# VHH binders against D-aminoacyl-tRNA deacylase (GEK1), part 35

Target 1, 317 residues: D-aminoacyl-tRNA deacylase (GEK1), of Arabidopsis thaliana (Mouse-ear cress) (q9zpq3)
Amino acid sequence: MVTLIVATTADPASINPAAALLAMPGWTAGPILPPDIKSFSNKQTRVIQHDRSIVKEDDLDLRWEEATGEVVDEVIFLSRHTAVSNRPALTVHPIGVLHLKDGESPPQGGKPGWAALPSTRIGPWFRLLKKMAEAHGLVPEFEITLEATHHGPITNKPTMFLEIGSTEEYWKRQDAAQVMALLMWEGLGLGGSEEVGKWKSETGKRKVLLGIGGGHYAPRHMDIALKDDIWVGHLLSGYSLPMEDPTQTKTTPGENYIGGNWRQSIKAAFEATKASFPGGEILAHLDHKSFKGWQKKAITEFLAEESINVGKPNDFT
Below, E stands for the ipSAE of ESMFold2; O stands for the ipSAE of OpenDDE; V2 stands for 0.75 times the mean of E and O plus 0.25 times the DockQ between their complexes.

## First folded at step 20 (VHH; framework vhh_gocatamig_d2)

Design z02 (from t01 with S52N Y109W; at its last look DockQ between E and O 0.95; V2 from the best seeds 0.78)
Fold by OpenDDE, look of step 20:
Structure z02 (fold): chain B 317 residues (1-317), chain A 122 residues (1-122)
Amino acid sequence: as target 1 above (317 residues)
Amino acid sequence: EVQLVESGGGLVQPGGSLTLSCAASGFTFSDYALAWYRQAPGKKRELVAGINSGGSTVYMDSVKGRFTISRDNAKNSVYLQMNSLRAEDTAVYYCAATEYIDESGYTYWDYWGQGTLVTVSS
């Protein structure tokens, strides 16, 4: 089984981390992935580079398996990050398009209602990234953060994005690229150390965070993710929980049904998270402060109906 | 608790003016982009105007020259000045906030207000 690292040649936030990683010892040229995607090999890690948008190439894991006969166990994408604040940031996040319903066209790849399998490395690597960034003097200039689930491309194996943000100036930062490279190097155990974030259902703490609510960066979920031995699945921001206000849409008073695609979103995110963490205890954490009273009530009731366990911050210890 | 509370809606005659306000709380307002949406009966919700953290604005074509979106970070508020109102402007108007916009310009709105009704009728 191999880890597939996907980079582009059109994005400095992808180019520089990939280059920094490939400059480390042990890499050799790999096969060409049709039609013209270059690859490099080091132990059980593969780096592939294409010249398209990072969100435009679907099924790279399956394509690799078909071309080489190797089994892909996870995919890591390198990309740039944008933000309203434009503040420098290093980010880690799962992918999926849970904010759109069937028939809608996603602007950043994927397909409506779809949630990728989250990489088991999201939580552990988030913590490792924070430590590395601090050690290398990137903090407090760079914020180290998670992102909520929000884009593609389509993948079939556990997946995460590593991103540098949030403007062109910071996409080009070599020190940030170096830290990302070191994260991959250490995290994957390429230097001989033990890899970080490999899931083992038989040992250790098995609590898995499913974040529900909050903003795009979900600070209250991040607080939980910073705890040792906590694993992280999908994070659903408010935009992935479209709920219809009963006071605005209902013609019949007294009905308890809340319209919108929020139920399907939660279910898809939960199922994908569960699939990535076999034997894990999935705990949904609600960002209570981000919800109106009627929203919290609806979500809580739905989680109960679906037999999804709810965890408070103190349950993640 | 995160809150967006709209105000200023009401009944106005064609050609009249209204100013909508949205008061925000529970998040770092200056880090967010804001927008006004509207939804008429039987129609889809549509973007009316948006303003990013730097003050850049966007408008739907039908309101250009008539509507103005602005923000006051000190008051955690966003406004929509509506002039030369038309019957087709009748809708529930919603305030929205996001801290993330992708490269395509697609916005991922984290928070919404309850809405305020604007009725333009003679």
Scores: ipSAE 0.818, ipTM 0.912, lowest interface PAE 0.6, mean pLDDT 95
Fold by ESMFold2, look of step 20:
Structure z02 (fold): chain B 317 residues (1-317), chain A 122 residues (1-122)
Amino acid sequence: as target 1 above (317 residues)
Amino acid sequence: EVQLVESGGGLVQPGGSLTLSCAASGFTFSDYALAWYRQAPGKKRELVAGINSGGSTVYMDSVKGRFTISRDNAKNSVYLQMNSLRAEDTAVYYCAATEYIDESGYTYWDYWGQGTLVTVSS
């Protein structure tokens, strides 16, 4: 089964890490993805470099399988990142479109209410990336961070995004591209070392973080993800947890129903996380400071109702 | 605790003015984009005005020239000056904040205030 790495030629934050990886030993011409997209092969890894927007290329894993006969095990997208603050960053995140309701058009692929299978490598590679970025002098200039679950494209296999941000100057940084290439090289074991981040339900810690709340960069959940051997599933920011304020609606007194798609978001993220981590102990970690009292009460009661365990920071050991 | 607290709503006659304020805490205000949304009874919530971290602004067509959004990073506050108010401006007004806007311009609002009611009637 293969790991598919996807790069866009027009995006320097995408093509430059891919080119840096391809400059390392062991690459040969690989299968052709229609209509004429060339690939490169090294052991289990396939790199695609193409000229279309990645976030609009749904079902690339299935299309690879149809075109080549090779079963895809996971997908890794290389992309650029933008930030309101323009701070330089190297980021890792799962994908999904939980911030949109049925009938809305996703601006960046995917479909409303959907969450991809999260890559099991998100936690381990986030920690490895931070170590490598520090060793190569990119910190503190670049912030090394997770991002909350967002956007597409639609995928059918475990997926993550690796991104360089946040402006044209930083998208082009070759030292950042080299660190991303080293991450992939070591993380996939292409130089002969043991790969990083494959899930085995019978090894070590089996604690899997499901992040609930906080902002886009998940700072509270990053504290957990930095702990040794913690696995990371979906991370639901406030935008993925729409909750209608009960004081602003005329509803029957005594009803505990709180509108919005927050329940569906949590269920979709939990089920996708569970599917990626068979036998794992999924712990919902709440960013308590990001919630009003009525939101926190509703979420904790719903998690209990669904038998989704809550983890405090000390439970992630 | 992250908070966005709106104030300044109330009853005003058509043609009048109001200033809405939103006080923020629990995040680095200067790193965020801010906006005002409104929701009239039975209608969808709609963007009224937005202001990015650098001070650039956007307005919905129906309020251009009447409303002004501004921010004061020293006070961690965003404001909406509403002039020449009309009956159709009656709504609950919400403050929102984000640290992420994608390349398409889609805004991922992380935090919302509780809203402040503006009523424009004779």
Scores: ipSAE 0.636, ipTM 0.841, lowest interface PAE 1.6, mean pLDDT 90
ESMFold2 (binder alone), look of step 20: mean pLDDT 82; pTM 0.822

Design z03 (from t01 with L34M G50A S52N; at its last look DockQ between E and O 0.86; V2 from the best seeds 0.76)
Fold by OpenDDE, look of step 20:
Structure z03 (fold): chain B 317 residues (1-317), chain A 122 residues (1-122)
Amino acid sequence: as target 1 above (317 residues)
Amino acid sequence: EVQLVESGGGLVQPGGSLTLSCAASGFTFSDYAMAWYRQAPGKKRELVAAINSGGSTVYMDSVKGRFTISRDNAKNSVYLQMNSLRAEDTAVYYCAATEYIDESGYTYYDYWGQGTLVTVSS
């Protein structure tokens, strides 16, 4: 089984981390993935580089398996990050398109209603990234954050994105790229140390965070993710929970149905999270402050109906 | 609790003016881009105007030159000045907030107001 690291040659936030990683010892040229995607090999890690948008190449894991006969166990994408604030940031996040319904076209790859399998490394690597960034003097200039689930491409194996943001100036930062490279180097155990974030269902703490609500950067979920031995699945921001206000849409008094695709979104995110963490205890954490009373009530009732466990911050210990 | 509360809607004659206000609370307002959406009966919700954290604005074509979006971070508020109102501007207007925009310009709105009705009729 191999880890597939995907980089592009068109994005400095992808180019620089990949280059920094490949400059480390042990890499050799690998096969060309059709039609013209270069690859490099180091132990059980593969780096592939294509020249298209990072969100435009679907099924790279399956394509690799078909071309080489190797089994891909996870995919890591390197990309740039944009934000409203434009503040420097290093981010880790799962992927999926839970904010759109069937028939809608996603602007950043994927498909409506789809949630990828989240990499088991999201939580552990988030914490490791924070430590590394601090050690290398990137903090407090750079914020170290998680991102909510929000884009593609299509993948079939556990996946996460590592991103540098949030403007062109920071996409090009070499010190940030170096830290990302070191994260991958150490996290994957390429230097001989123990890898970080490998899931073992038989040992250790088994609590998995499913974040529901909050903003894109999900600060309250992030606080939980900073705790030791906490695993992280999908994070659903408010935009992934489209709910119709009953006071605006209902014609019949007394009905308690809340319209919108929020139910499907939660279910898809939960199922994908559960699949990535076999034997894990999935705990949904609600960002209560981000919900109106009627939203919170609806979500809580739905979670109960679906037998999804709810956890408070103190339950993640 | 996060809140967006719209106000200023009402009945106005064609050619008239209204100013909508949206008061925000429960999040760091200055870190968010704000937008006004509207939804007419039987139609899809559509973007009317948006303003990012730096003050840059975007408008739908049909309201350019007539509507102005602005924000006051000290008051945690966003406004929509609507002039030369037309019958086709009749809709429920919604305030929305996002802290994330992708490289394509697509915005992901985390929070929405309850809406305020604007009716333009003679």
Scores: ipSAE 0.768, ipTM 0.892, lowest interface PAE 0.7, mean pLDDT 94
Fold by ESMFold2, look of step 20:
Structure z03 (fold): chain B 317 residues (1-317), chain A 122 residues (1-122)
Amino acid sequence: as target 1 above (317 residues)
Amino acid sequence: EVQLVESGGGLVQPGGSLTLSCAASGFTFSDYAMAWYRQAPGKKRELVAAINSGGSTVYMDSVKGRFTISRDNAKNSVYLQMNSLRAEDTAVYYCAATEYIDESGYTYYDYWGQGTLVTVSS
């Protein structure tokens, strides 16, 4: 079973961390996949490099399995990040396109109403990345942050994105690329140390964060993710929770019904998180200050209806 | 704590003008792109105008030349100046905020105001 790392040759925030990782010991050339995708192998890790947009290359895990016979255990994408603020950042996030209805076209891959299986490494690698970035002098210049769940491509195995942002100048930063490579090297145990962030079914009671609400960089959920031994599933910012204002809509007879795709978003994210963390205790953490009163009421009632436990910060210990 | 509060809506005759404002709080306003959306009865919510943190703007075709979006980062506010109003501009207008726009230009709005009603009628 292998870990598939995906890099794009046209993206310096992708190919440069991949190149830095491949410069470390133990890599050998792997097969060339159709049409001309180079690969490299080291222990259980496979790096592929291709020239197409990562978010549109669906099912790379299954395509690897078909081409090589090797079963993929997880997928890690290396990518650029953009931000409205243009501030430099190193980011980790799960993927999905939860806000769209069936039949709508996702702008950056994935499929409507879908959440990928989140990588179990998101929380542990976010914490490790923060420590490494600090130790290598990238903080405070680079913000080290999670991102809320967004975009594709479609994957079938636990998935996360590792990104460098947020402008061309910073995408090209070699010191950032080297820290990302060190994260992967240590996190996957390629140098012989114990790997970081693997979930084991015998783990027992382990708290898994399901983030509900807030902005794209999930500041309230990051406070939880920084705690020791907290695992991170999906993070649903406001854009993944489309809710229709009840004062503007009287299309259904029920007085308490709140339209929009937010119920389906929460269910899909919860189910994907549960599937990635067998036996884990999933706790929904609400960014209460990001919701209007009617939204908060609707969400809390729905979580109770679905038997999705809510966690306050103190419950994550 | 996060709030987007619209004001300035009301009843106006065709050809008239209104200025909508949206006061923002609970986030670092200068890190956000802002937009006005509108929703007429029975129609889908649609983008009217957007303004990036640096002041670059986009408009829907039917309002170009009539509407102007602006922002004042010192006051944490975004405005929509609406001139030459038409009956078709009747809608609830919503302020929206995002810190993330993808490379295709797709905008991931996290925060929405409660809306302000604009009625263009005589």
Scores: ipSAE 0.696, ipTM 0.864, lowest interface PAE 1.3, mean pLDDT 91
ESMFold2 (binder alone), look of step 20: mean pLDDT 84; pTM 0.840

Design z04 (from t01 with T107I; at its last look DockQ between E and O 0.83; V2 from the best seeds 0.75)
Fold by OpenDDE, look of step 20:
Structure z04 (fold): chain B 317 residues (1-317), chain A 122 residues (1-122)
Amino acid sequence: as target 1 above (317 residues)
Amino acid sequence: EVQLVESGGGLVQPGGSLTLSCAASGFTFSDYALAWYRQAPGKKRELVAGISSGGSTVYMDSVKGRFTISRDNAKNSVYLQMNSLRAEDTAVYYCAATEYIDESGYIYYDYWGQGTLVTVSS
């Protein structure tokens, strides 16, 4: 089984971390992935580089398996990050398109209603990244943060994105690239240390965070993710929870049904999270402050109906 | 609790003016981009105007020169000045907030108001 690291040649925030990683010892040239994607090999890690947008190449895990006969157990994408604030940031996040319904076209890859399997490394690597960034003097200039689930490409194996942001100036930062490379180097155990974030259903703490609500960066979920031994699945921001206000959409007074695709979104996110963490205890955490009263009530009732456990911050200890 | 509360809607004659306000609470307002959307009966919700955290603005073509979006961070408010109103401007107007816009320009709105009705009729 191999880890597939995907980089592009068109994005500085992808180019530089990949280059920094490949400059470390132990890499050799690998096979060409059709049609012309270069690859490099180090132990159980593969780096591939293509020249398209990072969200435009689907099924790279399956394509690799078909081309090489190797089994891909996870995919890590390197990319740039943009933000409204434009503040420098290093980010980790799962992928999926839960904010769109069937028939809609995703602007950043994926498919409507789809949630990828989240990498089990999201939580552990988020914490490791924070430590490394601090140690290397990137903090407080760079914010270290998670992102909610929000884009593609299509993958079939556990996946996460590592991103540098949030403007062109910071996409090109070499010190940030070095920290990302070091994260991958240490996290994957390429230097001989123990790898970080490997899931074992039989050992360790088994709390898995499913974040529901909040903004794109989900600060309340992030606070939980900073706790030791906490694993992180999908994070659903408000935009992934489209809910119709009953006071505006109801034709019959007294009906309690809340329209929108929010139910499907939660269910898809939960199922994908559960699949990545066999034997784990999935706990949905609600960002209460981000919800209106009627939203919170609806979500809580739905979670109960679906037998999804709800956890408060203190339950993640 | 996060809140976006629209106000200022009502009945106005063609050629008239209205100013919509949206008061926000429960999040760091200055870190968000804001927008006004509208939805007419039987039609899809559409972007009317947007304003970035830095004050850059965007408008739909049909309202350019007539509508102005602005924000006051000290008051946690966004406004939509609507002049030269037309019958086709009749809709429920919504304010929305986001802290994330991707490079494609797609906006991921985290929060929405309840809406305020604007009716333009003689």
Scores: ipSAE 0.773, ipTM 0.897, lowest interface PAE 0.6, mean pLDDT 94
Fold by ESMFold2, look of step 20:
Structure z04 (fold): chain B 317 residues (1-317), chain A 122 residues (1-122)
Amino acid sequence: as target 1 above (317 residues)
Amino acid sequence: EVQLVESGGGLVQPGGSLTLSCAASGFTFSDYALAWYRQAPGKKRELVAGISSGGSTVYMDSVKGRFTISRDNAKNSVYLQMNSLRAEDTAVYYCAATEYIDESGYIYYDYWGQGTLVTVSS
């Protein structure tokens, strides 16, 4: 059972949290991976540091396995976040590229129509991060939030991104880096405490949030994710649900097909979420206010057709 | 409910002017970048103008000097002043909003309006 943590050396929002984590007890040098990637080991955790774009380096989990013989069970990427608002943030999110058709080039890695297996730790670590950031005086300066599913790289095991945003000044913040390191330290149980966010199909709450709609920071789904013991899968913003307006589309007479990749996006995200949470109760939570009437009707009908359960806020108990 | 409602479209003579407005609600307007896109019949949708949360603007080449984008955060509104209109400006104009642009410059639009038709004809 190996957790692979990936950092890039040129990005202070990535290398600084990694360095803060490596300064804690129990790390030993690991192998150097091709071409010249340093690694470190502590219990079941491996940290690698490489010089290239994190979102474009595919299959790092398999490349670790090929180089070392160890099977990777999950991947955590440390990265920077940018925001239109430039407000400081600490974020957690799953990855995937659901807004593009086959044959289109992804802007930040991954592949069209693909959703990675989401880390089971997304919900629990988001809540832990919020508590730690508050305890260390980073709130309200830093917003602590989820992000909707986006970008790559391609991975084959449960994956999440941990990010510091949103400008050069904040990417370099050492107190934020320390909080991210503490999150990983406690979340992985490296200091001897029980780890946080490991899925157990037979114990505890089994409700898993599949977020549908809303903006990039998932505001309506955040209300659900803040509830105790709720698991978080994929979060599909409006940009991951491309829907063609039927009044603007010339179609065959008698056909009421809503074009765009939105069906495939929902199915890919649902299947990836289901695969990460075997035995879990996946509940699709709609950000109703983010949809036009024709979009909401189409989505709710499709969810019913596919027997994907819809959850209202009070169903997440 | 999140809304982007365009208005101000209509029929105008070549060389004329028109002001488009987009009223936003249901999200924190000041955190968003806004853009106007247009789509002519049979053509792909194209960016006309954009304005950042801080007020920085970009324009497509064919409208520079003729169109001006502006925003009013107190009214949760973005505007497109269109001067010296030409027949090729005929299109449905769409307002769009984003809070995330990736490092490659790809813009992840959260919300789109229904559009307002601008027709430039004699």
Scores: ipSAE 0.667, ipTM 0.851, lowest interface PAE 1.4, mean pLDDT 90
ESMFold2 (binder alone), look of step 20: mean pLDDT 81; pTM 0.801

Design z05 (from t01 with D102T; at its last look DockQ between E and O 0.83; V2 from the best seeds 0.00; counts 0 for: pae E 2.1 > 2)
Fold by OpenDDE, look of step 20:
Structure z05 (fold): chain B 317 residues (1-317), chain A 122 residues (1-122)
Amino acid sequence: as target 1 above (317 residues)
Amino acid sequence: EVQLVESGGGLVQPGGSLTLSCAASGFTFSDYALAWYRQAPGKKRELVAGISSGGSTVYMDSVKGRFTISRDNAKNSVYLQMNSLRAEDTAVYYCAATEYITESGYTYYDYWGQGTLVTVSS
């Protein structure tokens, strides 16, 4: 079983972290993934580099398994991050396209209604990244943050993205790249230390955060994710919860049905999260501030109908 | 709670003008990109105009030269000045806010208003 790290040769935020990691001891040349994707090997870790957009190469995990006979346990993508604020940032996030309906074309890979299995390392590595960034003097210049679920490519194994942002200037930062490399090095236990973020069903604390609501960076969910021993699944921003206002869509007086794909989105995110964390206690956390009263009511009722447990911040301790 | 509240919609004759306003609360307004969308009956919601946190603007082709989007961070408000209105501009207009945009320019909007109806008719 191997971890697959995916980098591109077209993105400095991918190139530099990969290069920094490969400069560390123990790497050897690996097989070529058809048609011409180079690879490197270190213990149970593989690095692959392709020259296309990071969101355009689908099923790299399956492709690797077919080509090499190795089983892929998880996939880690290295990429750049773009933010409205243009502020420096290091980010970790799951992937999926829960904001689109069937038949729509995703602008950043994946497929409508799809949620990848979230890497179990999202929470633990988020916390580790924060510590490393602080230790290396990147804070407070760089914000350390999670991102909501919002793009592809298509994967079949547990997946996360590590991103440097949020402008070209910061994509090229070598100190940021070095910290990302160290995160992977330490997190995967390549230096001989214990790996960080491996899930075991026998783990004592098994709280898994399913974030519902909030903005793209989901600060209320992030506050929970900073707690020790908290695991993180999907985070659904408001854009992944399309809801139709009943006051505008009512055809029959008295009907309380809320239209939109928000139900399917929550269900898909929950199922994917549950699949990544066997035996875990999945707790949906609602960003109450981000919802209107009727939205909150609808979501709460739906969660109850689906037997999805709701947790308050104090329930994650 | 987060709120986006549109106002200024109504009935106007072809060639007329309207100014839509959207008042925001519950989030750091200056950190968000803002947009106006519209949805006509039986049609998909479409982007009308957008404005970045830095003030850069984008418009759909059919409204260029007629519509102007602006923002006032001190008032937590975004505006859409609509001139030379046409019958095809009839729609419910929505304001939206987002923290994130893609490299291709696609925008994921976290928050939406309830909408305001604009009817252009003689």
Scores: ipSAE 0.489, ipTM 0.784, lowest interface PAE 1.0, mean pLDDT 93
Fold by ESMFold2, look of step 20:
Structure z05 (fold): chain B 317 residues (1-317), chain A 122 residues (1-122)
Amino acid sequence: as target 1 above (317 residues)
Amino acid sequence: EVQLVESGGGLVQPGGSLTLSCAASGFTFSDYALAWYRQAPGKKRELVAGISSGGSTVYMDSVKGRFTISRDNAKNSVYLQMNSLRAEDTAVYYCAATEYITESGYTYYDYWGQGTLVTVSS
């Protein structure tokens, strides 16, 4: 029914793609939500613009419903991306805060041990974004990539972040903003074409990627996500899988005794992925080269104990 | 295969010096920020020092002026020079790497070494 697109007014990587989208046909002004949140409507899509931290403004879906009576079905956040390398990037990612334990305060929003429902559009829109970025001459200057699951804000609706990185020069790039706007325009079917990335009950039995391990940009999982008709759930990089080295702790050697929050992280990500993809075949894909032998053994045994199927690259056909 | 391999730990007298090394492979080293963490028995792991891809450094208060972090992109290595060692510096020291740090400096470390033990005792 309703797709809520969230932009922040002080972030050029957020407001510029939103402005580019709003320059396309069919938008009408919507209500102003407190405190001074502008909104716009086009078919099933609502755009809001607020001036606060995008990762900490919780429950915007419920606040929209309270103000308008419309139920929000999904949320898409537009944001800047930062990277250690400072290289330009266009990114797509699910959200969650899996590395923190109960009682810890998440500095980037969300809540400890939580994985949001991933948008079903993550995989399909990542592939569409790559195609559009290539067609508009942004590749190879901009890297087009997924990011591993991280940060907030809190929402109970399927969600994802679309980001432009990684410095002020690139956050402001209008060609990148236009590609993101085109992605949303085509992906939501606003121009009359079929929308992209909606999970329908009859699409069950499709393969859904649950990424386990690797770095923030998920290079091994990217190989899978580039395949046709592969859906993407959560992507757990090493920082979402805290594992205590048994040789450096007073722990009896044994795979069931490896400490850290990694079991809970995998389970939360799996359950959220399962909830977003009813009937889907969820396959955990391990970045084997990112794990030491004791980590890999523990993770594969845990996946088996939890009846979480493992997929090798050729299982994603 | 991604690896961070620490070396250079050992037994040192108080007031002594030690140099830790961490050799990295399996990722583009120059795109990463590196850090040294330590963990004493029964204590939580804590940040000791960090170095950005551009060479900017940060240190915990108790080691400022005594420890120096450095990196050599040609050798894919990060170092921790530890001077004026104290008994409280006794810990397992871990090398860590990340490609994602927020504007505020909050870090998401993906890769960790196996650790190298430093014991400061008379």
Scores: ipSAE 0.563, ipTM 0.820, lowest interface PAE 2.1, mean pLDDT 90
ESMFold2 (binder alone), look of step 20: mean pLDDT 81; pTM 0.814

